# Ledger of designs, part 28: VH-VL binders against Flagella basal body P-ring formation protein FlgA (flgA)

Target 1, 205 residues: Flagella basal body P-ring formation protein FlgA (flgA), of Buchnera aphidicola subsp. Acyrthosiphon pisum (p57418)
Amino acid sequence: TVQKFNFFDLNKQLNIFLKKEYPLNEDSIKIIIHTPLKKNIYCRKPDFSILSNTHNLGLINILLTCSKQHYYLTVEVQSEGEYIVANRKIPRGTRIKESDLKILIGRLDVLPNNTYRKKKDVVNRISLREFFPLQPITSFMTRPFWLVKVNQQVTVIINGNNFKMSSKAKSLSNGAQNQNIRVKTNSGKIINGIINENGEVIVSP
Short names: E, the ipSAE of ESMFold2; O, the ipSAE of OpenDDE; V2, 0.75 times the mean of E and O plus 0.25 times the DockQ between their complexes.

## First folded at step 16 (VH-VL; framework fv_maftivimab)

Design x1 (from w1 with heavy chain S54Y; at its last look DockQ between E and O 0.38; V2 from the best seeds 0.00; counts 0 for: pae O 4.9 > 2, grease 19.2 > 18.9)
Fold by ESMFold2, look of step 16:
Structure x1 (fold): chain C 205 residues (1-205), chain A 123 residues (1-123), chain B 106 residues (1-106)
Amino acid sequence: as target 1 above (205 residues)
Amino acid sequence: EVQLVESGGGLVQPGGSLRLSCAASGFTFSNYAMNWVRQAPGKGLEWVSTISDYGGDTYYADSVKGRFTISRDNSKNTLYLQMNSLRAEDTAVYYCAKSYDYVWGDYEAFDIWGQGTMVTVSS
Amino acid sequence: DIQMTQSPSSLSASVGDRVTITCRASQSISSYLNWYQQKPGKAPKLLIYRASSLQSGVPSRFSGSGSGTDFTLTISSLQPEDFATYYCQQSYSYPTFGQGTRLEIK
């Protein structure tokens, strides 16, 4: 009358739980239980929770709750999927283009944290390190392409109701295209604007 | 005088939360990436988190990812660390540190450090 | 993650001695290696960045060398204020520190 889940069913449910907790849409997940469950375990309405940091791959700690019983599991989450590597040697300071990148399929759980998964997320960024062919690219090793650098003299374009003016100001920060940035005028006023494709700062009333 | 001054440390129970602050003065705060580095009593240094100069890129050590959140307010020259789900192993002095090089926007060496603030997690 | 191993873990030395501390990375970090000095109860102080560049205000008796996986901090003539703990730290990737080298008075 009551449905109980044996240890084989628990492994299936753990796999389902972890796939939901790790949104790896195209990826496969392989789970290795390092803390063996007893073959005689039966669990009514199992509840899994992650005791370690969520979104981790590799070794993680899971709490299984079965009514009043608690089980502590050490689980290895192995994942395979697409990731981005350098297609050639990329010197530091390179504005990365699509042809610089290659997609590999492999073990995601052994990659450096924040390894890129899609080419589109890497294109147009600047390398902060030299990359060698087939090296995974992480976001820590890149930065946005700056059209405007801190302390740079920039052209400010002021759009009013019936007027358009330009003047010069000094940028107070680095900034990429379409980013809001603060600039300081010669009079000392601080104004905000949005960087266009030419590195000009567009200010609207 | 270039200074970093941390605050917000204290005693907290396991599972609790704290918010650390780091007030910066004497340099243009918005030009530099900022960091948190911790040191457990009698132990070595451990990097905790980094935030880019503009605040859009954040990075965390595996030991704290998902529990800690780094942020900054460039208008107030202040760096923050929100610490949730604290554990005994988080007990440490927490240092605020400035990255050296703003020309590349790089996360290299830590050239200016605060005095540290003590966080103790015990029952 | 990149592991940093310092050697030795502790040293005893006298004022005027030449001291060498080594640091080994588990993989190549090019020249992205920094050295810090820390005295008890104090924050770390940057000595050397990018393997061999001396930080402003640091005495010239401190020097650094190395590239790839093997790095060295040298103090050419110890002064009383140099007795402290020294850390190496790689900045090629997510920062990691060596375990520290405690330099004590003989």
Scores: ipSAE 0.445, ipTM 0.753, lowest interface PAE 2.7, mean pLDDT 86
Fold by OpenDDE, look of step 16:
Structure x1 (fold): chain C 205 residues (1-205), chain A 123 residues (1-123), chain B 106 residues (1-106)
Amino acid sequence: as target 1 above (205 residues)
Amino acid sequence: EVQLVESGGGLVQPGGSLRLSCAASGFTFSNYAMNWVRQAPGKGLEWVSTISDYGGDTYYADSVKGRFTISRDNSKNTLYLQMNSLRAEDTAVYYCAKSYDYVWGDYEAFDIWGQGTMVTVSS
Amino acid sequence: DIQMTQSPSSLSASVGDRVTITCRASQSISSYLNWYQQKPGKAPKLLIYRASSLQSGVPSRFSGSGSGTDFTLTISSLQPEDFATYYCQQSYSYPTFGQGTRLEIK
């Protein structure tokens, strides 16, 4: 009949804390506490702080403050989710199609940073290197598809408040949709604009 | 002579801001991606950020994402790094470096480096 | 991130010695591996790019080899000016560097 006090749920509290600290789906987070706790912790108002210099997933050091008591914890944060891999061998210089990609579900914390999470972000991009089957693809491994080529004559559209004009200019570089690009007009002036879906350069005064 | 010269480093308090500049000369600046790489005292090298030739693409290390902004002015042959919300761990010598790019647009290596500029974040 | 591990962290050698430094990637990086030399108080200098391509102006005593996960930098005959810290760097994904190898005079 003697009621025992329960120690506070450290895992639960850590999950709450880490969810706020990291934009992670709680359903995909697994927390492993590597620091053995010798005593039950009775904490009315836990306060957590990350001590690690990096805010990456994996092993992190956390300071738990409970009133005047400090606990130093080593915590492993694992995350599971969808990520994009090559569905087949993809040669360098390939315009990536949706069929070239596959969605896998697994641990995200062990993948390279900036691994693509959605196919839509990879489709129509160009592979900068050879991809092997089931290889995760990162944003640094691809480039945009060039809609405008260097030295190509392009249509420049200038949208003013009360006017719209178009002219021809020469592109100074390759450019993809929605990218900034510099063009040289027939008068020799260099102007900046944004490439639209039609390969035109839109300039705002 | 191909040269990169960094400037703008100094002492700043945590939470403060600093803007670094890198002046390029001796090569066609607009033809190459540019990079920032930093080195904490007595430590190794850490890539910070990359910007493509005309600024269409920018890349950041996770450690600086959301706080640092890389930009360039090709008309001035200058690379910039706007650093906000600075932290003690940002203390380092910051190098600007030119990419050794292949035709495919791959950023292969850093073939030209500046002398570096020291950034110290301390209260 | 792709982790790069260099071996050894430090070594002592004499002028004229053959020196080999190794770099291992946590995953295959094909041939996207570069080597840099850094002297105290100076910026890094590119020595080798794409695993085995010698950068212009770099002495022929420097060479690089390897593919996949294991790479080596070799100095065939060490010269006085070669004592420095060496770094490997992968460019297969977002750039990451090895921890460095300090080459000291024996």
Scores: ipSAE 0.022, ipTM 0.580, lowest interface PAE 4.9, mean pLDDT 87
ESMFold2 (binder alone), look of step 16: mean pLDDT 91; pTM 0.944

Design x2 (from w3 with heavy chain S54Y; at its last look DockQ between E and O 0.01; V2 from the best seeds 0.00; counts 0 for: pae O 8.1 > 2, placed apart)
Fold by ESMFold2, look of step 16:
Structure x2 (fold): chain C 205 residues (1-205), chain A 123 residues (1-123), chain B 106 residues (1-106)
Amino acid sequence: as target 1 above (205 residues)
Amino acid sequence: EVQLVESGGGLVQPGGSLRLSCAASGFTFSNYAMNWVRQAPGKGLEWVSTISDYGGDTYYADSVKGRFTISRDNSKNTLYLQMNSLRAEDTAVYYCAKSYDYVWGDYEAFDIWGQGTMVTVSS
Amino acid sequence: DIQMTQSPSSLSASVGDRVTITCRASQSISSYLNWYQQKPGKAPKLLIYRASSLQSGVPSRFSGSGSGTDFTLTISSLQPEDFATYYCQQSYSYFTFGQGTRLEIK
């Protein structure tokens, strides 16, 4: 029994396929087919595949395979969801607070790459650009708040079985809370540890 | 003397892979974001990729996203670019470049450049 | 993405001339605009950053101006070593280079 496709069924089938291919469970997707298609295309077992090696939003190419026939489709993937913007003018060098941020709902496919989706991912970062009200915030335009700067003298805490040892070392890089960092002792030994909330480097043997 | 030296270029077939390296000297490598920029023969400059000073943030031009991977080893003062699924349009001289501002860890102007390494992808 | 358009694409000039090259962004980039010089077979060299700041070691005959969308590189008295291709680059949101301006000897 031959499975029939018509022009109006295609958006439904492509939407289902693309929802499975794109991890946008919290977002809505709108599919626009740009390729003119003959109505009443007959296909026993339709198969869709994305021809690009990435799953980008926007204009993409889809291969529809119907038994012995191949159809090449140009499809536009539009997405809508939540994203983070500036709630006020934010000068460069600002340690970002939650009150500095606003959540908007809108078209994700027209946003700059790496636009933040959750406030929690932006709070406490340092702005590298000035932001204007309602401007989308990207990870390119921020950096982590550094508790430890390169060449900074830091306290190293070595936690052993029922004991603590501490010493001083020089950091080999910048580092934020909970990041792994390398430090150099006065003897030249390099030690790895995790930065705590106080800027101390915690080492587990 | 501040210096960047690229290596690893060559001739490769479409679909192939190459790994570029950039050796840094004369400055504290771990303070700066690092960049790859390419230039096709007779054409202009195109930004390819950027990596933060600590290595945790990476950014890519749309033309290479999903195929190229930037990385760094701050203990060896070396920047890398892994290039997979190469295409004819990837044919270019690839430059390693240092970001200017170390105080803020900013992604800004490129003040030191290597001499480049040639990548040729035959079609 | 932010597009950068340079004008002119090619320019002929004599030693001692005052030369002006312009660069236009498709949207405001504030002052996040850099200028580079490139000679054949060599890597680019940074001249100007943040629209108007002169890079260390660059001769004072080079200057930059502008903000928003329109930017200008000026060479006040052209020298023999200044014949090269010049690129602008926005660094506000990722990076985009202009197509280049080739400055040739008349």
Scores: ipSAE 0.565, ipTM 0.819, lowest interface PAE 1.9, mean pLDDT 86
Fold by OpenDDE, look of step 16:
Structure x2 (fold): chain C 205 residues (1-205), chain A 123 residues (1-123), chain B 106 residues (1-106)
Amino acid sequence: as target 1 above (205 residues)
Amino acid sequence: EVQLVESGGGLVQPGGSLRLSCAASGFTFSNYAMNWVRQAPGKGLEWVSTISDYGGDTYYADSVKGRFTISRDNSKNTLYLQMNSLRAEDTAVYYCAKSYDYVWGDYEAFDIWGQGTMVTVSS
Amino acid sequence: DIQMTQSPSSLSASVGDRVTITCRASQSISSYLNWYQQKPGKAPKLLIYRASSLQSGVPSRFSGSGSGTDFTLTISSLQPEDFATYYCQQSYSYFTFGQGTRLEIK
């Protein structure tokens, strides 16, 4: 390894670039350049661009621009970090509890992109399939727990500047906490609001 | 033509201060790290200091740390070396030099040198 | 700090001679070694960079070799204008020059 106090380190520069493009931790990524540069080239101000409009980890194609010269690089981006797995066998249709989940640390680039990274994003969701122990959980494997169901009568709270009004309305769809939902009032008017923790629909003026 | 021209050298007493300048022309000054190298009379070359292209990073030899300050004004294409608390051993010809930049290393060598300016520290 | 030691400190040769100057680093510097030529009253001139790469405009009679700790500058056939002082420089960690090799006319 070179102990130069300041030099162009392609890996370092790519790391910086990729960190900007992806929510990556610099300390948790490994970059492997698969394209060798045969000649020493002058590149004081390297410019990087991803050639594929992909936000996936793994193999990516990068264009390195040095002044008027272009270099095409194939780069493998490996990333290590926390992700969520099932702590036990979880049956289909289970409202997932925090105790049902476990945090593992490992290669993220080999997991599906929609793998959960935080427990808080999985807790209180419903499993759409059976989970095996230590199985990574993805957003496609769960659905929200519905506080409001379609055609359900819900309490609508309208917060005004000088008043608070409560009324009843009919839900036009299923909805979970903090989700937007459309409701139909008794007068037949359709309004939009946000579902709170109590299953009430909050409408702001 | 690429050129570096040093100025500001002269005679100064021990403990005194001096500010050197290096005017650059013929290349995009802001694209390159710049360096100071000195040579005592009849002696070899000694690296003094390096500054990155936009001045974000500065480096110094142990012999001048805390006493010398390298800086640059890219709008004027000028490199500076502020020398404080000068000592007799600081007597030398001071060269400014341009870094030879590569993709894998931008501080590899010094490809362009000025003709130097003489600094004499004596009582 | 990395120390650079050149050998010999001085050398006498004739026009047409093959000349070899060596440089040793106190630790491995990979290929981060440069060679400079300096004539009296003049600034140094870059000859070789990265151990073996010839600087543009430098005659092909100059060549560099080596890696790790031992490096060599070779002049295949000495010309009158080649009499000067030569310095090696490591760029592996900051910058350090050798003490120089004075090449004189025999």
Scores: ipSAE 0.019, ipTM 0.527, lowest interface PAE 8.1, mean pLDDT 88
ESMFold2 (binder alone), look of step 16: mean pLDDT 92; pTM 0.947

Design x3 (from w1 with light chain P95Y; at its last fold request DockQ between E and O 0.01; V2 from the best seeds 0.00; counts 0 for: pae O 7.3 > 2, placed apart)
Fold by OpenDDE, look of step 16:
Structure x3 (fold): chain C 205 residues (1-205), chain A 123 residues (1-123), chain B 106 residues (1-106)
Amino acid sequence: as target 1 above (205 residues)
Amino acid sequence: EVQLVESGGGLVQPGGSLRLSCAASGFTFSNYAMNWVRQAPGKGLEWVSTISDSGGDTYYADSVKGRFTISRDNSKNTLYLQMNSLRAEDTAVYYCAKSYDYVWGDYEAFDIWGQGTMVTVSS
Amino acid sequence: DIQMTQSPSSLSASVGDRVTITCRASQSISSYLNWYQQKPGKAPKLLIYRASSLQSGVPSRFSGSGSGTDFTLTISSLQPEDFATYYCQQSYSYYTFGQGTRLEIK
């Protein structure tokens, strides 16, 4: 019944914990413990909890619980990886092309949380602001390409069990592919549907 | 003055048992993990066992696991090592040592040592 | 188990000499390395803890350095009372001592 416990490798355990909490690449992360550890920690079953209200990388306050012992840690999480920047000056309202984008490798923890990591996620989106060359692009800086615009007349397709009906309606909002949208029929009825690839609103009764 | 004093050593036959004691004074015994370290004649140091401050956790070297039991009585400021199934290779001076504690963590170094007690296992 | 290897096993030096003893761990132990001094018939004495921290009461001529796997104990100027056996000890995973370095008078 005698158990042996090795030294608690805080860095290793934190890496494991943080990898679960954040989409981190183990090979690209650096953990810096700012809390001075004066002696070894023997921990049977480590339990980590993030005390910070922020979900950002960088400085994080973590509570380590080992049995009945609590350790308050300040940890800096640095991460490197690919992120997307503007390859050129991009005017507001631009439908972004792949050639407009560049992949850079660097510190992710110093970038906005919503910075794009892949070109595919940015391509065909619309810039909401002017981008400067080498500026990181975030999800808040772009919007989907609207297939349907507010007050636009749209084709509504009603799929029934044994029938398919098409009608015209007025869109009450902008909408992109696969988004829910409300439309107002000629009779004044508001119905909900999903925008397909053709800009049609599919309604399922 | 901080002091550790071992006792209980002696001559014992192989397969026999012996109980060592270590009396602590000069510090709050219950606040520190305690350790046993042994040294065979003319040889180096070997960690034997560690017990946490409260006695809730115990650790053993593989060489003594299952045969030795470390314990403590904080009310008596005493550390114990029950040695069973003794072997010739267990012959050594046995030291009790105090763990050097900091705020963070459990164990570090051994800052206080007793004078040691000799255990000889021989037929 | 982590193995600790000291070098050299024995060393002869004179009073006033600079002496260096090395200790290598079989794996990284961060900075959890301690140094002890032991004189014949006496218990070990803690000299350095956490690789480079000097224990209270230990002369400043003693110093420790290193991290990871390689560590060094240095005595800047040997004094007569420094002739003894020195042990390194890892405290990363349980405890393991080096085989010792006997420092003798030349």
Scores: ipSAE 0.028, ipTM 0.562, lowest interface PAE 4.8, mean pLDDT 88
Fold by ESMFold2, look of step 16:
Structure x3 (fold): chain C 205 residues (1-205), chain A 123 residues (1-123), chain B 106 residues (1-106)
Amino acid sequence: as target 1 above (205 residues)
Amino acid sequence: EVQLVESGGGLVQPGGSLRLSCAASGFTFSNYAMNWVRQAPGKGLEWVSTISDSGGDTYYADSVKGRFTISRDNSKNTLYLQMNSLRAEDTAVYYCAKSYDYVWGDYEAFDIWGQGTMVTVSS
Amino acid sequence: DIQMTQSPSSLSASVGDRVTITCRASQSISSYLNWYQQKPGKAPKLLIYRASSLQSGVPSRFSGSGSGTDFTLTISSLQPEDFATYYCQQSYSYYTFGQGTRLEIK
């Protein structure tokens, strides 16, 4: 007998608001309102805001402002989409290839944080853990393939207009292809360059 | 000697902000992932956040995600934790800790810890 | 989330005793388990990493064993300096500490 929030209009309006706040282009979003209302509330133009700095999935708190009235809602944001799992047991230290990976479709809001969404983001990385079959893979459990390791002697290539010089230096950090890296020359000078596909450090004057 | 020294703790009201610092010395700071771990009075240890050696990757416990930001300045050998929207349950001693292995780039055990800095959140 | 359960929560023991502390994970963590010692008012100290590897400078009376879900820290002959709180920590997927085991003088 007591009318609460118009549930259909709320889901539609909240879904519009949250899809703007959660730009998951290949995903779907489902909204469940958990806060029941005991009285009739008419809200011609509701104003929603998220009460945190994060746009987390799962249970969140939202402030609904209706004219001069403020209401606090507990909302469950569920998302479904593609994510990456291990296709087989993968030993630690494996340089991951595409056949090692499988794409599943499922609830994104229940996955471990930083679970990969695309195979391309995992291929060629090194596993830091043993993965079990169908286990979601996270960025915490992988690292880039390093072409240059800390303290490694590397070739530095300096490209000028109409000239090319090369020398040797000691790398001060680990680095993957296309990363900026610091190297120390025999004279002790520290210079910056970008790692190419061959593990050489390219410096542009 | 290898040393980690935290600073920036204190008393703050709920909803307030605080920035912690951790000064590192005696090792090549830029080679190691760094961590924040907290311990509420009389309670156990709780992982808070981890940052990669370059600072390019950051990870957070669910209890602090969206409110805390880990960062590092490798030129100053300093680790930071920006704490916003503080709550009473954030009251703890905050430790910085060094990850053990840099050869594999792994985030495993914490082999060197600072002395901790106390953060109290109360009205 | 991977939960870590230590047993016992506390115990009393005498110098010279053999002490065993266990740690159980809610899912397999392979061998990615670490043990720490903490004395009152002090920062934790790493004892064992990767289930069974002894950290440099830690006495050989400390040992660790286990893989999968069940892990054990053993002190073969308890010394006066060993009275402390002990924590296990999984490092397989992010980090979770056990609730701690307080070891006190009988």
Scores: ipSAE 0.571, ipTM 0.830, lowest interface PAE 2.0, mean pLDDT 86
ESMFold2 (binder alone), look of step 16: mean pLDDT 92; pTM 0.948
ESMFold2, fold request of step 19: ipSAE 0.159, 0.132, 0.057; ipTM 0.681, 0.663, 0.651
ESMFold2 (binder alone), fold request of step 19: mean pLDDT 92, 92, 92; pTM 0.948, 0.949, 0.946
OpenDDE, fold request of step 19: ipSAE 0.000, 0.022, 0.007; ipTM 0.496, 0.541, 0.499

Design x4 (from w1 with heavy chain V103L; at its last look DockQ between E and O 0.01; V2 from the best seeds 0.00; counts 0 for: pae E 17.8 > 2, placed apart)
Fold by OpenDDE, look of step 16:
Structure x4 (fold): chain C 205 residues (1-205), chain A 123 residues (1-123), chain B 106 residues (1-106)
Amino acid sequence: as target 1 above (205 residues)
Amino acid sequence: EVQLVESGGGLVQPGGSLRLSCAASGFTFSNYAMNWVRQAPGKGLEWVSTISDSGGDTYYADSVKGRFTISRDNSKNTLYLQMNSLRAEDTAVYYCAKSYDYLWGDYEAFDIWGQGTMVTVSS
Amino acid sequence: DIQMTQSPSSLSASVGDRVTITCRASQSISSYLNWYQQKPGKAPKLLIYRASSLQSGVPSRFSGSGSGTDFTLTISSLQPEDFATYYCQQSYSYPTFGQGTRLEIK
């Protein structure tokens, strides 16, 4: 079947293409074609390819292939969805609470990359920046809350098949809950474990 | 003397894979976040990836996300960059860089750089 | 991403000159800006961190200023070894660099 493309049809097809090609976790997408098409395009099987190496939303270059005909399109992709902002002024070094955060709905394509989309991803993290009210928060602006600090004495729990052993060791790095960490035992051995909710290092042989 | 030495660069075909290494010396490697920064021929600098001191957190540029993996072995004082599904636009000198220590677990600046290793992706 | 724009892209100056390079961020980055120097075939070298802090070992003729969106690198009296490419870099969020400023001999 030959499909006739107008501006609207191209938008629909591009939307389908973009959704399939990239995981777009946006509530809505608006596509603006900046390249005017002087003539109607007839395609039996339209094929799209992204020419831009940046898979970011915004301005992208797309190649539309219709049989042996090639059309170069400049397309602006606008997206809307939920994102996380500071609900209040948050000082640097703050352990972020849920009440410190607010969900806003708006254009995602104009926000910094890797802006948080869910509160659960930000809660209990430490702010590395001072946040102002309604400021979008990115993952690079926070760090995990450290249950263990470098050079701190920690309890190491070794779980064997038929035994459980507890000992003391020195942490070689900072660590948060559920993170891998290396510790140095009193004997001088370095072992790897996982930090639990109590700040203990769990080692499985 | 504080030093970073990259290795593993070379010529690879599109779609291929390459693993870079960075050997650190002269400082307590496990106390610092490490980074990869690349520079295409005749072009500017582009941040690629960051890994926290413990390796618990990793960050990637959108241009390499899903294709590159940063890792580290603190017992060997070595930083790694596994590069898969390589593209022509990945052609660059790749630098490993140490994060400046602000004692906050932050990544504000790169105070020590390696000499870089060249990666060429070409058919 | 936060866009960093340097001005000028290239600059010709003489030894002894006062040189100023500007960097503008697409949004406020507070004081989270660094300056690097890169010579041909060499790795970048950190000059200034946190907008105005001089890195250890860097000559005092280098200075940085600014906050928010506008920043400046100043070389009070240009020396022969200062001819290089300079980059600004924001660290407020995921690192991004300016396009660079090439400083050439006039």
Scores: ipSAE 0.396, ipTM 0.774, lowest interface PAE 1.3, mean pLDDT 89
Fold by ESMFold2, look of step 16:
Structure x4 (fold): chain C 205 residues (1-205), chain A 123 residues (1-123), chain B 106 residues (1-106)
Amino acid sequence: as target 1 above (205 residues)
Amino acid sequence: EVQLVESGGGLVQPGGSLRLSCAASGFTFSNYAMNWVRQAPGKGLEWVSTISDSGGDTYYADSVKGRFTISRDNSKNTLYLQMNSLRAEDTAVYYCAKSYDYLWGDYEAFDIWGQGTMVTVSS
Amino acid sequence: DIQMTQSPSSLSASVGDRVTITCRASQSISSYLNWYQQKPGKAPKLLIYRASSLQSGVPSRFSGSGSGTDFTLTISSLQPEDFATYYCQQSYSYPTFGQGTRLEIK
């Protein structure tokens, strides 16, 4: 039996499309269609596309193509989920600890862009300005904590099957723990390695 | 004036074949799905087949599937029904009917009907 | 397939009467139900589409109502030209018709 699509089915198809475009794990999504659609539109194979910024919450514009017909829809994407706020006043230049952070549940669509969603993504970063209690923390408000600075002499550890060799090299960039960086040896050779917890550069060819 | 005119009916033996035609005028034929609906003498209406506006999709009642083929020629404004392996139960008046489509939907009300053509399957 | 059951199968009525014919679907068809009138020797004529929308040129004494599984065609004041057979038909999926209701003069 072939089912006939009507306005109810178009809402279902739009919801499926948007859920695929917004794969927010564990978050709730609510779709509000602001543009009235005719109740009796029959659209066997609806084609939806987002006309503007992808992955933005709030008001978005959708193109519905139904055979030779084009419909421009305004929809509102509301979402609720977890986000990270300051648990206390945090002075500028602070190396952020887990205890400095609090998880709140609320409307994600009204938050500033790039608000952090998990504590692990904020811990050990440096505050670029003062944070107030319960203020959402964004990626624009933090920077990495550097274990290695550009031009710094670093120990390079080269691990082989049956050997371990260490040498000195000069870092070509700032680097945080677990970051891949380039270093220059005394002979001028450039090698890549991963920064460990002690500021050493680990190379495994 | 909008019109649908069927032709090609007649008497045929069981197992025989007929081809029905439906000439359309007064509307843009290529914009609408078209249908065949039949009515046995003294009986009710039975949907037989539907073809999409382009002819790309065809649908059949289970009672005729595999025996009947619907087709259209949009350049001639003509709908066809090829009927093979005819049975006594296929005896009916055959109507062509225009779908009341809004968006070229496959199923809708039938707003314009032809006068019908009689098909009799008898030994 | 979706079975459509009309009641009554026949009905006798007088000019001026209010007439009600019902149609029941074997499953929900939303509002995708159409009504046709057929006079002897003639092709069917569309009266009502999508449960309640009146086809162009059909007198306002005809009305349709219902959704889901239960639908009604009403003729508010019967006229001599309304004596005919009436069919419902669902367009939710592969079309099926009710068995018809014959409306006769009393």
Scores: ipSAE 0.000, ipTM 0.419, lowest interface PAE 17.8, mean pLDDT 84
ESMFold2 (binder alone), look of step 16: mean pLDDT 92; pTM 0.949

